# VHH binders against c4kar8, part 254

Target 1, 263 residues: c4kar8
Amino acid sequence: MAELSTPSPASPAPLDGGRGDELEKFTLRGARQILQLLQDLITHRGLITAHTGGGHSFMTAVLKVDEERGRVVLDPSPDPQANRRALAAPRLTCVTQLDGIRIQFPLVGLGEGQDKGRPALFAPLPAEMLRLQRREFYRLQVPLAHELSCLLKAEDLARKPVEVSARVIDIGAGGVAVVVPTGAAEFVIGGTLPACRLALPDGEPIELDLEVRNLNRQTQRNGTEQLRVGLRFAALPRAADTRIQRYIFKTERALNAKARGGL
Below, E stands for the ipSAE of ESMFold2; O stands for the ipSAE of OpenDDE; V2 stands for 0.75 times the mean of E and O plus 0.25 times the DockQ between their complexes.

## First folded at step 14 (VHH)

Design pc12 (framework vhh_7pa5_2; at its last look DockQ between E and O 0.46; V2 from the best seeds 0.00; counts 0 for: pae E 2.3 > 2)
Fold by ESMFold2, look of step 19:
Structure pc12 (fold): chain B 263 residues (1-263), chain A 125 residues (1-125)
Amino acid sequence: as target 1 above (263 residues)
Amino acid sequence: QVQLVESGGGMVQPGGSLRLSCAASGFTFSSYAMSWVRRAPGKGPEWVSTISGSGGDTSYADSVKGRFTISRDNAKNTLYLQMNSLKPEDTALYYCAKESDYWDDDIYDSPFDYWGQGTQVTVSS
């Protein structure tokens, strides 16, 4: 049956957010840049998820930046238990997206108080903010003529192994989105599909592990049922990464040249 | 460009009703779950309700369960929130929010990637 799966609201939330050197090139550490980005979150009324550890989180927003005191002011949660967890946590990992740009930053030293007579949470300005611009996670819309496909090693409703050839509709540095007929296999958010095969035009298929990130069932206007599956590359080998990046670069360049010359 | 535009807010007496609308553009509306989130003065953002892309699955915060109904019209790219039996505690700026796409470095959930400017609901006499 073609029922949508609901994404899990829970997520793992280690205190430092899995920090590694591979993200350093996207990390802002300049005070002026940090202040401007926090102000942008205020201006756009950014919805922030603050992770308190142990898989717990709450929604918040930046109310203001107190530049003189070097602090950010946040909304408290309407849930008193979330506020208690936040105040007890040694670190909050705040995450949001602003116009499709992912923003992540830590807050330490959280305290409670009042702002203009209303309850508020206070923390020193973060020393760093992660900001991934569109081009760093861009997903190329795959031309139909390229017939990109991914052979998925999944399970059917009876939990038996099945192989599903899925059409790749977009591809980026970190993953693909594919479409399959509704009911072709069972997919679970967070599930791993080992040893799938991504077919690129320039050589043998790439064997890689995929993680299911989202599932969206849709009925197209013509009544066709399909499942859009968002897949993350897990543990991507360097050679495979190079081939994928080369495909994206060459295809994007070719599409841009055709669009410009088609005037 | 993704745009979400809320409307239908206003002032209403306790016990009254309002229907909020959210016009969506710039993405395939039916492919994404959509949510209503509200922000009252002195309280942080509060999730209100979510509806699946097809409209077949809905969920609600305990505070609004039985009083609010989320729905969508995928032919019109419009999200709705029917609010009945309104209380002063429902006074807030209400905004619609789009479910996030996948993200290859996302070890922390960021459930929304776009939201509107909001529409004000004020419940008082």
Scores: ipSAE 0.453, ipTM 0.804, lowest interface PAE 2.3, mean pLDDT 82
Fold by ESMFold2-Fast, scan of step 14:
Structure pc12 (fold): chain B 263 residues (1-263), chain A 125 residues (1-125)
Amino acid sequence: as target 1 above (263 residues)
Amino acid sequence: QVQLVESGGGMVQPGGSLRLSCAASGFTFSSYAMSWVRRAPGKGPEWVSTISGSGGDTSYADSVKGRFTISRDNAKNTLYLQMNSLKPEDTALYYCAKESDYWDDDIYDSPFDYWGQGTQVTVSS
């Protein structure tokens, strides 16, 4: 059986972008839970990014939940082209935040009309909503004074091994972001960097495998170019996870105490 | 706890000026780009302006270029929007929004992870 089965445009796509089993425990499927969460987005005037495919997205917000008709009513984009793309899309993936909780949900069967005489978009209520708690996605901005570094085991374009000491600018439960000088190494999104070493203030460096998730070129105020590399922990022993979480929590508490005390 | 509190909205006549402020707390303000987003009934949320963490780079929606100026005071953890030559179409609830630090999902990015309750700007005679 050498079948290449891709989901049809009308098929429900995974909420997680391919992390199915990891995110199942954070998925809401109860109708009342979904209705309450959508109502919370209305109450907090939540800004929603609706992804229409092909790298396109627009900002929207929930205007109301029509429980009797089983639909959600959304603000249209002020850009008519964005609205046309949304209506043509087989699915929207909607992403927002609520008090530091990431919320993600699909909308299928988008239509247009009016609400109280004003343009609006309509969609059936989502059957599922993803709710990720802060701990699962939170990124601590690393204080410069901590001099946190990660020794990257990478390659150049000639496939020659190179070691790069990169400054860690943020860290979370799932990974780190580092900055490296432009040209120090070649990075490929989806590529694995084996046996890298993350240096934390308390103890020996943690040896871990990192997956490249994103790349962003940044120009500093002084004109220096740096590459920001987003790296996911490909596999993390519980002891290493505990040390990383302990560092995050300790540093956050210290920053919160300093902010409140003005020290 | 991250908090963003907008102020400075009000009622003005066409051609008037207002300065909006956003007081930020609970995060390292200078490490994040900050944006202004506005929302009026029937038009949906519209991005207005962004300023980099250092304040060195700014960008504006075409509808406000030459009339609005975004700025920040990192020592005071405060974001500003100076609005000049106001038009009736600028009437909206104006939100302060923080650049998202959630980057693990590169397929479905969210540009903002926090925003305030907004401050109302009404431009009418």
Scores: ipSAE 0.558, ipTM 0.840, lowest interface PAE 2.0, mean pLDDT 82
Fold by OpenDDE, look of step 19:
Structure pc12 (fold): chain B 263 residues (1-263), chain A 125 residues (1-125)
Amino acid sequence: as target 1 above (263 residues)
Amino acid sequence: QVQLVESGGGMVQPGGSLRLSCAASGFTFSSYAMSWVRRAPGKGPEWVSTISGSGGDTSYADSVKGRFTISRDNAKNTLYLQMNSLKPEDTALYYCAKESDYWDDDIYDSPFDYWGQGTQVTVSS
């Protein structure tokens, strides 16, 4: 009677962790934690982007966690082609956010079926979930009472160097969002703005390189159109990082105190 | 804290109209593109429409094009979805969603970073 050694379930491929060591700190592997997080996704009706590879993704949500069967139930895509890709994919990378925290988890062994008579996707519970509490993802809305500005070294349409004083509307460890008048400069996503100056209340401006990450036109309450520019800190000295973090912390504390009726 | 609160849902007959609203707070509303997403039973979330921060650019899913109109009032921090010529297949929970602001090259993309609890739209004879 040859004991058919049930092949040990292949360890789920690690989350694409080029920065593997740093991500490990944010990786949940506890079964209870994973279940709770999945339940939270249900409770908050989490919108999940499931990546199937090859640049393809579809939107889904956790419908149910089946603890007895050790599986997660997902909504299928309304696009049959997306579902086919999902089922054919060796791995889904699911990405979502709760309370400003990015969550990523892999699903392996996706199948289709019915849940309560409705089409559904099924997968074994993820072995790990990445909860990214990175400070760089948090953006503090700059209070109107604070006049944070950033001097941008940019180019105009003629590629002539121009300096644009921009108001900072939000700031995080990883970058700033600023507003500039429309037409003040030309910005290209992925482009670098060298030797910019970020003005904080606590001292001299910080010189830094900024990378354009996002562009969004916005209309102010007065009807004036402005350009919102999302900027990443491309090169930030440690001392500058510390100052930025201090500012964020101090400001958050003050805002929270005010919200609690303390100011 | 970012908050999105949807309203305006309800029951309507086929061919009817509804106007959804989303009250936004906790962020500079005009600085972000906003979207409507809907989730129908047995069907996963479906993108419905997006509007730019300024309101100058709009996009629609093919399924709703010509029937739905997305708009915003930045002075009121409110997003709208006018839904006309409603069909039974439009029955869904409708979410207001904020477009993500920061993209990290090392992280897989999620188009939205915040969404509301949704408002139920039911189209039934």
Scores: ipSAE 0.810, ipTM 0.928, lowest interface PAE 0.6, mean pLDDT 86
OpenDDE, second read of step 17: ipSAE 0.764; ipTM 0.910
ESMFold2 (binder alone), look of step 19: mean pLDDT 80; pTM 0.794

Design pc13 (framework vhh_7pa5_2)
Fold by ESMFold2-Fast, scan of step 14:
Structure pc13 (fold): chain B 263 residues (1-263), chain A 125 residues (1-125)
Amino acid sequence: as target 1 above (263 residues)
Amino acid sequence: QVQLVESGGGMVQPGGSLRLSCAASGFTFSSYAMSWVRRAPGKGPEWVSTISGSGGDTSYADSVKGRFTISRDNAKNTLYLQMNSLKPEDTALYYCAKESDYWPDDIYDSPFDYWGQGTQVTVSS
C-alpha cells in the first residue's frame, strides 16, 4: 500500500527530526471529520483525480457517502480501460482541493456496482485524509542561474555583528533555506536575525526579520562541509509576501514550461 | 479569491448549437491554460477541451473533436465553448476549470485546482 502523500522536488518530504511530525497535524483520522470532508466534496461538486499507479489516473467525484455500510460511492470513468485499471489497482490515491486547500486520501478495496440503476464505483471509507495548505509545504528549489542571495545580519564567535551573504537554495511562503560557509557566523535555533535583506529579481531587496528554525551540517562528496540554515519569515508585510509569491509562481511556471517543451 | 462562473447552458434538440461562457476572476487569467470538463449521470467527469493561456494552442477529446471549439478573450477574462452538432450523449453539467499551479510538481498531481459550479446542457428531442 503506498503512502498517503508522495514527495516531489518542489515539496519537502516528511523526514526524521520532527519534520514528519508536522505533517501529522494536517492528517484527519476521526470518522466524523472524514465523513464531513467527503460531504463537503459532494456539496462543492469537487473534481477528484484518482491515481491508479503506473502513471495512470482518471477523474471522478463523490456521488454519496453511505454511512451505514461505511462506504463512499464514486463516479466511474467514461473510459472503460481506466475503470479496469482502477479495479485492478491495490489502491487509489485521490487528490482534490477545497478553497485552495489540497485534499489527499487513499481508497483500498475498490468495487463496482450500481447507484440508482447507473454504474458506480464503491470503496470503504478512507482511514485517513490529508488536508494541507499547499503553501505551507511548497518549497521552490531556487535555480542556480538566479543567484538568489540573502544578506544575513548575525553575530560571529565573539558575538560581534557580522553580515553574511548567504545563497538561497529553496524558498517558500514561510521562509528560506540558505547555505552559509562554515564558521562565518553563529546561529541559535529560535534566534532572531533582524533587518536581513532578501534579493529578488525586479526591485529593491526585501528587508525582513528571520527566525532560525533548523541547522544542518552537510558534508559533500569531496569532504567539504557546509551549513544549511532554515529561516522563517518572522513577520511578512503584504507587499513582500506578494513579491515572494510572484517570484515562486513565475519561476515554477517557467520551469514547467521548459519541462513541457512549451514557450 | 479565485472564482469561475459558467453560463449559457440549456435545453437543445439534437443537431443544435449552444455557446457556453465562463467568467473568471481572482487570478491572472492569461497566465493559465483553461479547460472544459463535463459530468453526466452514470459517467464520471470527462475532460472536453483545453486552451493555452495565450490562446495559441487548443486540444479536444475525441468525442467532441470537429464539433466543439474552445476560445478565450483575455481582455474580458472569459472562456468560451462553442458546441455544434449536439448529440444526446453531450448531455451533462459543464464546468470550466483552471490549470493547477501544482502540476507537474507532485507524483500525485491534479490538472486543475479550481472549477465552477457548472452549467447544465440537455440535448433531447
Scores: ipSAE 0.564, ipTM 0.841, lowest interface PAE 2.0, mean pLDDT 81
Fold by OpenDDE, second read of step 17:
Structure pc13 (fold): chain B 263 residues (1-263), chain A 125 residues (1-125)
Amino acid sequence: as target 1 above (263 residues)
Amino acid sequence: QVQLVESGGGMVQPGGSLRLSCAASGFTFSSYAMSWVRRAPGKGPEWVSTISGSGGDTSYADSVKGRFTISRDNAKNTLYLQMNSLKPEDTALYYCAKESDYWPDDIYDSPFDYWGQGTQVTVSS
């Protein structure tokens, strides 16, 4: 009777150790620190974006921290469908900011109930909260006069390849936000747009892959609808990175000079 | 330091009008889109309206479209919300919010990085 040694499940490959270590420096795990930060969010009436997965999110706020029960109380969404998604999600990813510092924390075990006779969401206290102080995520608002554009290689609703010229509205080291006409293409959060072309004022367009990170619908004053798309640089060559950084620096300097009355 | 201070809230009857103001300081006001968000008791925060830095683009929630108008005076660093044809369901604390300048590389997005303490709007007969 040969005991079939069930192969020990391969330990998931350690995520790239360097980024994990950097995140640990910004991760709060102390119970007191977590409670304090949640209380600060209450005091400052923090607006929290709760992500439920699948590209869905809703806005919430911390109503109360119940230390005795070890739970956090949240405002429910005014959208019943969002609440259903939240309750069905195995994990809620909450994102907010306090004094310009990004805060992120997971909630697991979400339930619904009432607090003081009002509908509320309940979850156990988060085990960890991430505080990101790094300005590494700064986005420069692109002056309209610069007319930056990005040629997006996307698909339409029929999955037919389409090229869309999009205006760049902001740019950072990690990506760009663009605006496109509504219906110009179908975008999926987490999807990759390959071989796109970013046009900078200083030379030839940069070819790069872009990942869709967020989608926001906007209506112009003239009643025209447009889609704002946040795009991450998925694979940026070093030379391209240098060019982007240079553009950002130069533009910031110019804007600051203008603000000081120098131009 | 970034500061946003809302004003102009109050009590009005249904069908009435209010104009909210938000005084901004501590940043280049014209470089950022600004938004109004409202929070009603028992209802989580709700996005109301957004205006681009230049004021050229605006957006509205369906619930307020045609009744509310967002505007800004960049020379005065002030954001406005004209609210007409107010309804009881518009009762809420109204926040002025600055669009975030953070880029979500490997993290989830947050649309705002600063907001005020809010101004209370109450619509009741």
Scores: ipSAE 0.753, ipTM 0.906, lowest interface PAE 0.7, mean pLDDT 86

Design pc14 (framework vhh_7pa5_2)
Fold by ESMFold2-Fast, scan of step 14:
Structure pc14 (fold): chain B 263 residues (1-263), chain A 125 residues (1-125)
Amino acid sequence: as target 1 above (263 residues)
Amino acid sequence: QVQLVESGGGMVQPGGSLRLSCAASGFTFSSYAMSWVRRAPGKGPEWVSTISGSGGDTSYADSVKGRFTISRDNAKNTLYLQMNSLKPEDTALYYCAKESDYWGSDIYDSPFDYWGQGTQVTVSS
């Protein structure tokens, strides 16, 4: 496989508009901070996923940072097609982890050449980098035994209302990922699903509005095709937020205890 | 606190075999898919193989299909890669990688959130 096994869907919101004040507190814009972070990625041999748009991505790594010329040098993909897509892309979105912190940054103006006689990709230093702690984006894999579900209010292909009970496979502070059978409903990235109902193991279902953020087709073990839908909590009352966080914490603790207990 | 430690690399002649291991800690190992990724200078990181959390599903890059076998022992929190019929082209630093906990709006997915330091495999005469 020339590319990563599960390419990510494109971001549903305009990057600049979607960033707003929400992400500003996590954004590094100081030249020295950016240089230091990139050097840290080299030191820790950071594996980077570079998204080229249209659901395509490839793996890369920073080979070196040229501070004087204001650019980074990256490993090319072993797949020539991925490199052609990267060079044609107006923007790369690069994602990695460092010391438990998610790092994300854009690269614009990618070129190709050689570094010490080996193929390399070159780009100007990014003007900004995001640093997010796990708590801002952590996703708990929901145990199948919990039978966590969300009743979605959506539309079918003919734009008429339909209710779909979807299994929740992932849950975090900001939303859920659910799976639905192919054809059960139509989803539009950026669209809002009003008055959905999230059923946690304890208590009444939580009524909330969900925004569609991403879509991905999956094939199950039995060959059945399903659609994985990523959904953001558009607005969440404090009481609901507390219940969701309590469920996540309790479940993670139980899973960790089971693992330490010898399986 | 998540740690992935690879071992089992070394030098071997073409046609030889090696078995790589990855010791995992700091997360519920059986709940996550695990992958092997390799990196050689000038070629960039290349995905090699993935195994589901239960071990029921595996997938391989075309370049290693039929020669490599991925497996896991959830009781020991250990991932393996059995490499047979090794070729000079298999020379690389091999990393084990954990399926990402990543999730969030206006943030791109990454398939992996943690990986180890790697173990070097060199295939030469």
Scores: ipSAE 0.301, ipTM 0.702, lowest interface PAE 3.7, mean pLDDT 80
Fold by OpenDDE, second read of step 17:
Structure pc14 (fold): chain B 263 residues (1-263), chain A 125 residues (1-125)
Amino acid sequence: as target 1 above (263 residues)
Amino acid sequence: QVQLVESGGGMVQPGGSLRLSCAASGFTFSSYAMSWVRRAPGKGPEWVSTISGSGGDTSYADSVKGRFTISRDNAKNTLYLQMNSLKPEDTALYYCAKESDYWGSDIYDSPFDYWGQGTQVTVSS
């Protein structure tokens, strides 16, 4: 009778595997701090995006913090399928904001039940909560007129190499968000796209490696589905960094001037 | 500081109408898409409608399409939601939400970065 060693549940992937050390200073692990922050989210009626993996997410909110039981109570999705995904997920990644500070926290061990006769989701209190100030993660919304694009070297479902020209919708010092047609390529969070090309208006495209950090499926007004991909600069030459920063600065200045009634 | 303040909620009978308003401050209002999100008891937040910064593009959830109209006055920094033919299932706390300026190159994204405290809409006979 061979004891089938139940595979040890894979340790939840760190919130940001590549920058673990850098994010530590922004990570709360104190029980009181965590409780307070969750309570603040309740008080401010925080809208939370819960990511279930595979590019899926749903909106939720903290209903209650049960300190006695050491659990957080969340609103279920109005979409039963989203709830099923959530319950099946080994980990939820919850993202919200409070007073301009981005908050991210994992929930593990999600269950369903009732709170005061209403459907609810339950999870143990998060072990950690990440607080990120906006300044560190600023993304410039790229004007449509700039037609900023990124050539992505990805793979299709058959793992065949494909090149996808993606529109850049926002850019920051750390990465870009792009939109691609659904089905154009397969993206895996944490996966690396090597030798991509970012096209800036000021010169030749920048060759760089990109890491997939976020996937979000969006339905456009016209009913077409698009995939939004958040990409981190995995390896950026110094010269490229300077160019990107310059572009951001110049564009911001122009946008601000326009907003002030300038040309 | 970004502020969003919803108003115009109330109690109405089925088939009635309400107009919600959201006063925005602390950011360039016209530069951002704005959305309405609602939260009903026992149900998580649900997206209702979005309007582009310019006001030229609008989108609606299927549940409200044809009944609700989102609009904005950029000169007044105000977002609106005209709700017609209201149903009991429309009972919810309605939030005004600002489109996020970060779409997650390094972290998971959220579509909204700011929202108000909400205005209660109750549809009951």
Scores: ipSAE 0.798, ipTM 0.923, lowest interface PAE 0.6, mean pLDDT 86

Design pc15 (framework vhh_7pa5_2)
Fold by OpenDDE, second read of step 17:
Structure pc15 (fold): chain B 263 residues (1-263), chain A 125 residues (1-125)
Amino acid sequence: as target 1 above (263 residues)
Amino acid sequence: QVQLVESGGGMVQPGGSLRLSCAASGFTFSSYAMSWVRRAPGKGPEWVSTISGSGGDTSYADSVKGRFTISRDNAKNTLYLQMNSLKPEDTALYYCAKESDYWGEDIYDSPFDYWGQGTQVTVSS
């Protein structure tokens, strides 16, 4: 009778993408802290984005924390397909905000059921919750007058290389958001756009690689559709980082001065 | 401190209309896109509409397109949602949400960083 060694549940992969050491100081692992934070999310009716992988996500909320059973209860997606993806996913990455602080936590072992006669998703309590308060995550809204642009090297539907000049709408230390005409190029979340050019007012464009992180379709008042693309700096030279930081700082200062009636 | 306060919800019959308002404070209102999100019982939150900081760009969920209109008055720091031709399936708690200003490396996105307590909309015959 060969004892089938039940494979030890693989330790949930560390929260994807952060230098593990730098994020540790922002990671809560205490059971009480986790419970409190989840309760706070309930109290504040926290809107949670649950990522299922493959660039898919759905919006949810914490309905209940069941301490006795050691589980969290979530709203299901109104989209049945999203729920299927969630249930099939080995891990959900949940992202939300509380008082402007980004919160991220993994859920593993998602199941479906009912809570008080209503459809619900169930998962064991997260083992850790990340609270990110860093200024590095700040995005400056770019004044229209600055006319920042980014030349994107992308592909069309036929995988033909195309260059798209995109207006930068916000910028931070970690990336930019741009707007492009719908159909100008095909973007894939997680895809890399190599050798793009970010134009700053202070000099020559910065050449850099960009990773697509977010896509949002927008319709203008005139009926024109635009695509907002969130782009992460995949590799930023130190000199470029300094320039970007300087631009942000200078712009913020100017905006604040204006807001105070000084300009 | 950022505050968002929704109002204008209520009970209406199918085919009726409501206008929601969201009073914003504690931030430069015109610098941020604003959204409406709704949460129906037994359903997760659903994005409804977004308007750019300037008000020049708007977007709508397919479920509300042609019936709902998002607008803003930046002078009054107020976001609006005109809802026409309301349906029972529009019954939900409606949230005003501020676009997030967070952008980080190797993190997943969250579209909003602040939202209100919501205003209840009930469409019932």
Scores: ipSAE 0.742, ipTM 0.902, lowest interface PAE 0.7, mean pLDDT 86
Fold by ESMFold2-Fast, scan of step 14:
Structure pc15 (fold): chain B 263 residues (1-263), chain A 125 residues (1-125)
Amino acid sequence: as target 1 above (263 residues)
Amino acid sequence: QVQLVESGGGMVQPGGSLRLSCAASGFTFSSYAMSWVRRAPGKGPEWVSTISGSGGDTSYADSVKGRFTISRDNAKNTLYLQMNSLKPEDTALYYCAKESDYWGEDIYDSPFDYWGQGTQVTVSS
């Protein structure tokens, strides 16, 4: 498990299946809003990852939006196999960013052809687009001076209970990323770590159930190996959510003031 | 706030060399793999190269292997791409990209969560 690495675009991660009722509040269905967002992706040169199912994806971008014909025109992959998989797929799930906003949308009925004499992919305009504001996905990079830690309750390789004090490297509304020495504990994607304790400044540690979402093994410059673990907050209490958001906002403001030559 | 700013692009003749740089800020640079991605005129984005957070592991697209070298300076929060033996087909906008964090089970994975505006590389006689 400790051998799991962050996938490259040439070796995409296995897809986590999904649509969720909780994402409905972030979904755009207005035709004008969808057209404007797609046009903004063109203007800002948005890189799009298109998931074709079965763990396959390719990189694309919007070439143009054809409002009269109700379609988007996309760059094909330089890999002909990726294009064949895309054309055979019943649906593409497209994911991108725009000025720090995460955008996701489906495309159904993909076809191929040419645009201005060059190969292109065509699809009907999506009926919906997911747009997650910065606040929903923002992760604060934790200043090293804050010594922010999370006490993890896990098992070692012999399945003995262990407590690991992990350094928190980033924190957001949905979770934390921590670093632990390789071999300190066994982590399994999808596994739950109960009753962990997140230490924030100016208060008692917050007791939380955490779910393992990703694992990335890294070698430090000094030759020591560490494991980066992405952890999701499971059923975060309102008081804990408020404290985490307060820490994020205060720290971001302090960092912004320092960047402007302030305190 | 995550920022990635590419530089070092320009016009060069076939067989020439360029060194691209990417200045990163707003995240713990050494904790993330970094990649170069390019987009040629009238073509889709193509992954070029990736380097692990420590710099100990690298990978390359077949089209650039042996000609390009990816590297990083974690003390300076900077990613590099040394491009040698440049060919006309290397003409593209080159983006610096940061590896994604995974958080939502109802949200599909993307290998990248941030990238810059890109730096243009043109290889012509």
Scores: ipSAE 0.300, ipTM 0.693, lowest interface PAE 3.1, mean pLDDT 80

